# VHH binders against Putative methanesulfonate monooxygenase ferredoxin reductase subunit (msmD): the designs that were tried, part 41

Target 1, 366 residues: Putative methanesulfonate monooxygenase ferredoxin reductase subunit (msmD), of Methylosulfonomonas methylovora (q9x406)
Amino acid sequence: MTSLARADDLAAAPLARENCAVSVETKSGVFGFDCAPGETLLYAGLRHGLTLPHECATGTCGTCRARVMTGEVDVAWEEAPGAARFKRDKGDVLLCQTRAVGDCVLRVPAEVAAKPARHQIPAYRTGLMENIRRLTGDVISFEVALSAPMDFDAGQFVVVEAPGLEGARAYSMVNFTRSADRIELVVKRKPSGGFGDWLFGATAEGAKVKVFGPLGRATFHADEHKNLLMIAGGSGIAGMMSILASAAEADHFRTRKGYLFFGVRTLADGFYLQEFAQRVVEAQGNLEVTLALSHEDPAGADHPDHPGVKLASGMVHEVAGRAMAGRYDDLIAYVAGPPPMVDGALRTLITQGGLSPSAIRYDKFG
Short names: E, the ipSAE of ESMFold2; O, the ipSAE of OpenDDE; V2, 0.75 times the mean of E and O plus 0.25 times the DockQ between their complexes.

## First folded at step 22 (VHH; framework vhh_7aqx_2)

Design s2 (from v5 with F34M; at its last read DockQ between E and O 0.90; V2 from the best seeds 0.81)
Fold by OpenDDE, fold request of step 23:
Structure s2 (fold): chain B 366 residues (1-366), chain A 123 residues (1-123)
Amino acid sequence: as target 1 above (366 residues)
Amino acid sequence: QVQLQESGGGLVQAGGSLRLSCTTSGFDFSDYAMSWFRQAPGEEREFVGAISYSGGSTDYRDSVKGRFTISRDNAKNTFYLQMNSLKTEDTAVYYCAASYYDYKWLPRQYDYWGQGTQVTVSS
C-alpha cells in the first residue's frame, strides 16, 4: 500500500489563520499585497505581479533581502545561506524564507514595479513526478506533469516542494514550449541527501508536488537579435538547454552566433552531449559548444564520442574568457550555476570582456 | 535616510590625476562593500572598481588597472578613488555604490547609490 502522501503533507503548518496584509517600501514606492498562511512573502508578492528582487528564490543567493519594519513574521529557514551575514536584531530577512504571522511592513532596497513588463506572473500549480532518469553518477533528470499549462520564457525556473521534504527547491526548465503541460528539470545530487536522494527513491515516481513559477529574469528572446554567450556549470546547463531549444524554434542561429561553455569536473561528468551535437549540426556552423573540464585534461580538442563538442581544460569562466577574447560584440551573455562559478563568470565578462550590464543575464543556484 | 555623496570630480588634462571621495550615512558602512561605477554619455553605467567591507581586497576593470586605486576609511564612513594617468576615455559621471558585505560587478546587485560626480579629461 504505497501511502500516497496526503496533499496535506505538502503544506507547512499555517502560521496565520487568515491572509495577512503586507506592505513593502521600495525605492519605487510602496506596494501592498496579501499573503496566505504559510506562504512566503516573496512568492506572495510575485504572484500578485510585483517585481520583487530575487535570483534563487530558495534562500541561497540573498537577493531578496528585506528589513521588517513593523509586524510579526516567521523565518522558515533560519540557517539559510543567503542570510548568513544578516543582523537579525535589525530585522533583516529573506523574503523567500519569511512568512507573515500578522500584518507587516517591510523595506526592500530595490526598484520594484507593480507588474512585470514582459514576463508571466508566476502562479501555484501541482504536478506529478514522472520519467525520473539518471544522466550521470550524480545528475538526475525528471519531468513534472503540471495541473495546468504554463507559459514561460526560456531560461526561467520553477520552485518545487515535495512531500516530506522541507523547503522549496529551484529548478530551471530544460525544455521549451508554449503552454507547457509538462516540464523537464534536472538536479545535481548532493552528498547530504534531501531532494536528490528522494528522487532515487521508489516514492518519487508518481509523487504529487507543488510547483510555483515561472521565475527568473535570465530569459532568451529571439526578437532581440543578438548573438548568444552561454556559460553554465552543473545543473545550470538546464536553462541553457531551454534557451537552445527556443533559439532553434525561432531559427535564431540562421543569422546569429551562439557560444556555449559547459563546466564539469571530468569528461565522465558531461551530459546532454548528444543534444549538443545535434544543436551544433542544426545551427550549421553558427553554434560552438565547449565542454570545460576543471579536474581532468582532455586527450584531444574534440569530444571522442560527440563530434562538434569541443573540449578544454580549466574552470568554465576562464575557458570562456580565453575563447571569447575579442568576440564580445553584439551579444547577450547567460550565466547559470553555482554561486562561485557565476561570480567568476560575471567578473570575467565585466572586467575583461567589457560587456554592458544589460547584456548579462544570470541565475545563481545553490 | 541612506546617503552617498561623491566629491572631487572636475576638469583635468590627460595624464593628470584626481581623487574622488564618497561620504556615506544612514547605513552600517563597515558591513558594506563599496564600489565605483562610471557612465559616459550614451553608454551604460559600468564597473570601475570595488573594495571589500574589510578593505582587505579590491578589484578593478582591466582598463583602469595600475592607474586607479580604491581605498576606504571606515572611521570616516568614506571611501576613495585615486585616479592617475587619466585618459580622455575616462571621461564620465562617476558613481559610488554600496553592496552588503561582498562587492559585485553589476549595477543591479547594489543596494545604494550616490548622485554622481562629473570627471572630464581633456586632450
Scores: ipSAE 0.839, ipTM 0.946, lowest interface PAE 0.5, mean pLDDT 92
Fold by ESMFold2, fold request of step 25:
Structure s2 (fold): chain B 366 residues (1-366), chain A 123 residues (1-123)
Amino acid sequence: as target 1 above (366 residues)
Amino acid sequence: QVQLQESGGGLVQAGGSLRLSCTTSGFDFSDYAMSWFRQAPGEEREFVGAISYSGGSTDYRDSVKGRFTISRDNAKNTFYLQMNSLKTEDTAVYYCAASYYDYKWLPRQYDYWGQGTQVTVSS
């Protein structure tokens, strides 16, 4: 049963009218939290500090899979890609797509801690949409002026819900600053993407949105003193912009190397290229940026309009694998983008590159 | 209770062969992708190879391709690793792991783990 609702609106039946007590049975113990009317189980648990398993937080990846043991729930998006193989009689649900009808108990097949070790506890905020700009035919950037400041680590994302639209979508922060009063986000329009379509309409500027975050564990920390490998597709490049900003603040590339691979279909689909070229200059030879073209063979190895940005033909994970052969020493890899790109990159880094699992950080979102 | 139990480990001469088995209980085996991982002393668990829940797709770490073969028998709830042309660097504790979803290469992506079986390759 799909239900269109906002947390501050009167919830439609069968949704709960009052807070529900939720208990999760995990590999590391049993934890409880209150879930507000219309709120997903994932976000309720996360805002109470529980480290519930998730990656996309929006229904695509399946990482938040759980089983209802007692009580009734409402599944908002039964056809979510992460639930494609669920058999309804087993009680399997995605925490990010499930709301309580009453008190309930779920089993979560993961280790869960009562508080994050490193990252901020996510919270709800509202914000105003500002500075909406088209970067390409199907990519738009926007800023959200937040109702309250937000601290986040470079590489993190938020979930944004627009007025009157079903569900929320995950977007990595492009900017990096402490106690941020605004965040910069980017979206790539999909044919059936309601939020992207709304952004391309004339009424999005000045609109009030709901924001939940910060989310994500694929974060850059300069005090780890590692070389950086960044592999991104689509809007996943946003987190890499934030990482580069944080690295620049820390003067990271004075002593460490960085390698950024950005996958797009064609040369015309590239964006942020001027910003990358500037970062390459600032890094004085310690940052390499490659635009990987999956649907075009470039005429040469260098971008014609952005010196310092290299071009290659192929899927971004294959381009990265070829370029990085024998060069994986002392680095952390950050991978962000649509699930097939992330899976390809993880496979390349593990099976061919031999990277340790703890040296790989990633975000999948659709 | 979900359980995965590895068997077939032991001492083998370099160049030799060994076959590991993973017997499972407490979950719907045919719904899960299965993987072998290994861990040498002082190292993290590393991916060896995986087979999709349907059995239609396999993947391997490059250093074992052509020497190791993974298979599964859904009727017997059993998962196998055939290791040929063994090398001393293959010495490790081998773990069977299960994930509800295909396309997983990191230990933290797996739901269930066995206790491991020692494989020692001597020269």
Scores: ipSAE 0.767, ipTM 0.920, lowest interface PAE 1.2, mean pLDDT 89
ESMFold2, look of step 22: ipSAE 0.674; ipTM 0.906
ESMFold2 (binder alone), look of step 22: mean pLDDT 89; pTM 0.902
OpenDDE, look of step 22: ipSAE 0.773; ipTM 0.911
ESMFold2, fold request of step 23: ipSAE 0.650, 0.688, 0.742; ipTM 0.894, 0.909, 0.922
ESMFold2 (binder alone), fold request of step 23: mean pLDDT 88, 88, 88; pTM 0.893, 0.892, 0.891
OpenDDE, fold request of step 23: ipSAE 0.832, 0.830; ipTM 0.941, 0.945
ESMFold2, fold request of step 25: ipSAE 0.730, 0.682; ipTM 0.918, 0.906
ESMFold2 (binder alone), fold request of step 25: mean pLDDT 88, 88, 88; pTM 0.894, 0.892, 0.892
OpenDDE, fold request of step 25: ipSAE 0.824, 0.838, 0.824; ipTM 0.943, 0.947, 0.941
ESMFold2, last read: ipSAE 0.684, 0.725, 0.691; ipTM 0.904, 0.916, 0.909
ESMFold2 (binder alone), last read: mean pLDDT 88, 88, 88; pTM 0.892, 0.892, 0.891
OpenDDE, last read: ipSAE 0.824, 0.839, 0.839; ipTM 0.943, 0.948, 0.946

Design s3 (from v5 with F34M A98T; at its last look DockQ between E and O 0.46; V2 from the best seeds 0.61)
Fold by OpenDDE, look of step 22:
Structure s3 (fold): chain B 366 residues (1-366), chain A 123 residues (1-123)
Amino acid sequence: as target 1 above (366 residues)
Amino acid sequence: QVQLQESGGGLVQAGGSLRLSCTTSGFDFSDYAMSWFRQAPGEEREFVGAISYSGGSTDYRDSVKGRFTISRDNAKNTFYLQMNSLKTEDTAVYYCATSYYDYKWLPRQYDYWGQGTQVTVSS
């Protein structure tokens, strides 16, 4: 009876017992911060105020790439999609997936500031999961009651860690309020997604979670006085909802135009449709909302149940590209969704639309 | 140290041609996508075109499609921008940039940049 040694005992590399000193070499100079045991290098740097490059902050986008020059580190997720092409032998790591085991020196090929110019410095909070609600067959919304109020800009996200689940998940705030005690988040359930499955379970309600944020730079500011182009896929719509809420609060659409393209597979996969309809009415004709169906042809140009919501066939970035032809003047574009969709949209906006780089803000979520 | 150096810029009449080169050092050239950007006076730096790390894929902004061609020589750690049928609106400082494996479309997505070379197209 040969005891099949369970492959699961891959001995987790020893974590640091104490705070580690981290030095980061950037294009802007050298910065230093301490990293707590078990803390990722990205989060440690960000909470100290460094503007380290990141998008998803959860191992998917690859934006937080760094090279370990000296010291010992532990990579929490070796198979992270964002690191798929990294040269591990040369010390390439994702800051969001790497923990310091000892003092270390990193190289980050980016401009970095010691403090953000406009955004809040992210911090750790605890939260309670509340009001878990199913929006569609595979989309769920939930609220997090935060241990301390959080100021954030519309379009930002937080990272949530749940008990017993490996890894952190990034979720954009759906709501917008100053000094928020409660944030609303949206999750699209994936077949292999542990967090999504957990949310659909009975144990998620009332559960205590760890929250880190706010994060992200794809933020809306009414004082920029620009038209808004929003391209979203799946859960990427969350940030757009926050932007719309902030815009409404600022009465932005009294004088500016808004264009929202929301990509879903089928008509039945659409959500927040009532909210869209309401926002369209409130904007008095200055907000257009289009639901792009990638796997279904709409029967008509308008949503049958939600007046003011338009329907189109195709990938959302393609639909947006066609609809926005010649209408790219004086606007900021916001793009959020799966990486392929975001890349497609960025390509369209840059190569076809001719938008200036500063006019494009985006988040990539896996 | 990573270095990117542009060359081949200059003054040319409308309808003329130029070939820009970007010579690189300090990194494994074959692992990086290469891109050209340009910046006209008073304008933001804009994407012109890119070539993948393998050279198997290229992309261009619409305004230069059919006129500009990007190529690379991995043995020389150099990539090129062939500019044909130049127009006055093509006048700008041209920059070479590199990103890890995949080319991108936004300047902030690139790791390293050259110093730029001036291209002036006269009427």
Scores: ipSAE 0.679, ipTM 0.867, lowest interface PAE 0.8, mean pLDDT 91
Fold by ESMFold2, look of step 22:
Structure s3 (fold): chain B 366 residues (1-366), chain A 123 residues (1-123)
Amino acid sequence: as target 1 above (366 residues)
Amino acid sequence: QVQLQESGGGLVQAGGSLRLSCTTSGFDFSDYAMSWFRQAPGEEREFVGAISYSGGSTDYRDSVKGRFTISRDNAKNTFYLQMNSLKTEDTAVYYCATSYYDYKWLPRQYDYWGQGTQVTVSS
């Protein structure tokens, strides 16, 4: 999850006063939608049911790349990390950081579908912040009581805008339930991370926030009948919790194996360990959970307070690579965390594991 | 316009060698990393190997490590793949692809692609 500043240059071009007609030319057809004043092109297209390409939805990854063919747009964050390679003089933009000034046509170099079956259509909601609590010294969990129920797949995320903070931030759901009245999110507090600091302020409990989602295509589906590999660092564990909840509902581990690697610095930094231990028991030998300790050598191979949780020394992507060598048969991988960890895991899965690119789903927040 | 063009493919017997070239134009070659990918019929493109923008770092799929070597020639704006000890399983269309700064391992992480060159290894 990223908290990067959105843009210093929001007034570079006037925002539209009325809805704008937007057309996207894609590898699979031409689609149109209305974009409201001040709304990003990505969110407008997604809420109309289009499967526009995205990963982070917040400007850091570059996946929502498009080219403006006609019309003028307003780019909210010119210095977004995801646009570093773009040919700006040729009209390259990030859909998630771009607003319409008037009617426009963009080229999206991707396959796009409109309202495919079982597609969760994102929507705007408001929500109330509740049950804010510290899980560790720097990890905070919280819930959002939603203004309307939300359907989502395990592994999806929302973007949240808090009052008085610039920019939307992406958080993966920790929970899984159909037609959810509330979502559970987790955030790692950073030294200059405004959202994390805001959560401990006097005004966060009960505050109204804006929520857009569900977002993301890195989703778990039990009917794919795959063994699971889950590699997470930091708050990237949130989506893995949702996947484990969905897998438990489907009784997935009765017939399939799962492997979860969770990277933390020390034993004291681990969280959700009781939940992991319970999932291991429920899976009756078909789920392995390893806590990878980058700054501590464990006294034994099992967690002292949660025996179903294994311990290993090292960075999580290295621990996973060693443990999974030769064990990638019939497997789909979910990877989430800081960019260096995700890149290390992708390298291992491709160069050693030989996984097909389509068998790897990830969230990289830069 | 950014252009990447592979050449040097062909028919070779198992145990033989080929050298592929990827000639480039339309971008600042020194700013870009390069990867070679390959695709057999009915399969996804798969990573073969990569070289960093500076040439100081390389990486390879385990199944080709020690047999294949990637290099770059900044004076000629060209990437190379030297393939030795070829096996029938190396039969595929080979693509060069490039990305800004660092190389990546998944095809969807690359912006610019060549059109591919066929390599066929006969037993």
Scores: ipSAE 0.634, ipTM 0.897, lowest interface PAE 1.6, mean pLDDT 87
ESMFold2 (binder alone), look of step 22: mean pLDDT 85; pTM 0.865

Design s4 (from s1 with Y101H; at its last look DockQ between E and O 0.55; V2 from the best seeds 0.00; counts 0 for: loop humanness VH .161 < .165)
Fold by ESMFold2, look of step 22:
Structure s4 (fold): chain B 366 residues (1-366), chain A 123 residues (1-123)
Amino acid sequence: as target 1 above (366 residues)
Amino acid sequence: QVQLQESGGGLVQAGGSLRLSCTTSGFDFSDYAFSWFRQAPGEEREFVGAISYSGGSTDYRDSVKGRFTISRDNAKNTFYLQMNSLKTEDTAVYYCATSYHDYKWLPRQYDYWGQGTQVTVSS
């Protein structure tokens, strides 16, 4: 998953030279925080412990919509995809792409809490790029050795900013560890993906990056005692790996079932297959993993080299819908991937599966 | 300002029919997709069906497919839900919701909502 946060040629109003006082009027009250020069309103609010609405945090989804009521702001990415439907003459902005010019007041049409229990408060960190390796021809994994430990829940992501590249990009953690000194991330190369090109075409080992997080609400918690449905496309699998690691730590599959559907184009495009097979064995029959092949018909129902991994032909959301018919009881669904895949999965879960909206957690990566 | 107003709710016998309307103002109706949601007491608001901004695509919850029909009339800025063969489990407050261009399936994906209209289906 990679998204653009800012355009190279965007002309912006002068940024604030001092911290600005920002006030947000929300459905659950009015909250205030300081925003540093050059900092986005979203990140400033999040690091003060406010649960401001967001999904991608990088400008593509539109979830962080707000309206400027008073004061002047600077919109860093005027053409951000998430703002395509906004009424700019009425002050609509994306919090993740907006910086304060001076003190300002915004309306946020969402419920917002301040430092709720069990909420991981995001922070800025730096990190060093380490252990960069190719998983497939267009998928690369890497680790970031963090400047300070980070607590995160399985399913969360960080925003990473590489040197010399404009904009921040969201990546879900692959690993799961409390008080983590390092995080593992995966990137799928896109034709216009600057971060992916930086990793693939340059020696990035040892390079310093900026990291903000943890972010995201599509998180796994074993104490909810639910069966798990996980539907992922491409690099969206990263958060599912983290969920599987957390579930294993909690021995979740001793009493609960799990279903993971991982969509890739062809058999050769699959990765993490050995870890999936290991997790299936550990779960003793309570975890099923299916690799859905959108551009290939598999020869058989089982992976030839990883017997714990099943194969199916089709788009991942269609494969999941067929396999899960009549099996949605007592279940939370986690969905992650490109917007068309996530939309297809949401449609399937709601119209066919009949899941409650609160039982569906998702991340759309633009 | 954006407004949506449902009408046409009421009491109806099982097997009967009812037509809901959602009248809108404050935006360009032809650019928006529309959805009907419903909420029974103590339950979450659930997707019933939707129609695309062009009117060329519809989608329905499986439990109402074939019984409910969604349509739109751009000249009247009005979105409709025709409910036939009603069952007692269809009893709920029905809400219309709208989003730019594409319809969605979760309540939290919608910015604009009506106030709701009660539909009660008696046995």
Scores: ipSAE 0.709, ipTM 0.912, lowest interface PAE 1.3, mean pLDDT 88
Fold by OpenDDE, look of step 22:
Structure s4 (fold): chain B 366 residues (1-366), chain A 123 residues (1-123)
Amino acid sequence: as target 1 above (366 residues)
Amino acid sequence: QVQLQESGGGLVQAGGSLRLSCTTSGFDFSDYAFSWFRQAPGEEREFVGAISYSGGSTDYRDSVKGRFTISRDNAKNTFYLQMNSLKTEDTAVYYCATSYHDYKWLPRQYDYWGQGTQVTVSS
């Protein structure tokens, strides 16, 4: 009876026992920070105020690419999608998935500042999971009561670590408030998604989680006085809700126009529809909301149950492209959703819409 | 050190042609996608076109489709922008840029840039 040694004991590479000194070579110069044991290089740098490049901060987008020049590091997620084409032999790593084992020198091919110009420096907080509710068959909303108030800009996100689950998950804030004690988040359940499954479990309510943020640069500012184009897919709608809330608070749509395109598979997959309807009314005709159905043809141009919400057939970026033809003036575009959707939207906005790069803000969430 | 150097710019009459080159060094050319951007006076730098790391895929802004073609020569660590049927609106400083593996559409998504080459199209 030869005891088949379970291959699963891949001995976790020894983590650092002490803080590690990290040096980052960037296009803007050399910066230094300390990395705590078990902390990812990205989060360590960000909490020190460095504007390190990132989008999802969770291993999917690849934006936080760096090269380890010297030192020893540990990669937490070797199969991270954002690192799929990396040359490991050359020292390429994702900062968001890499921990320092010793002092190390990194090269980041980006402009970096010592502190954000406008955004808050992200920090660690603890939180309690509260008010978990189902929005659709596969979409869940939940609140996190934070250990300390968090200031954030509408459109930003946090990363959440749940007990017993490996890895961090990025979620955009749905709400907008100053000095927030509570944040509302949305998750789309994936068939193999551990976090989504956990949220449906009895242990999620009241559970203590670790929160890091705020993160992200796709932020809304009323003082820019621009029209708003919002293109969202799936859980990407969360950030748009925050933007709408902030815009409403600022009475933005009194003088500016808003266009929201929300991509879902079928009519039944739509959520926040009542909220959309309300925002449309509040905007007094200056906000248009379109639900794009990718896997169903709508029976009519308007949502049957929610006046003010339009329906269209097709991929959300295509629907947006068609609808916005000739209407890109004095506009900032916000794009959030799955990477393919975001890329499609960016392409459309740049190649067809002719938007300036500075007018486009986006988040990619896997 | 990573270097990108544009060449081939100049003055040309409307309807004419130019071929820009971007010569690169300091990295493995075959692992990178390449793009061309341009910046007219007083305007923001804009995407012109791109080619994938494999060379199997290209993309262009609509205004240059059918007129501009991007190609790459891995043996020479050089990629090109062939510009035909040039218009006065094509006048700009043209920049070459590189991103790891996949091309992107926003300048901030690219890793390295050239210094630019002036293209002037006269009426």
Scores: ipSAE 0.836, ipTM 0.944, lowest interface PAE 0.5, mean pLDDT 92
ESMFold2 (binder alone), look of step 22: mean pLDDT 84; pTM 0.857

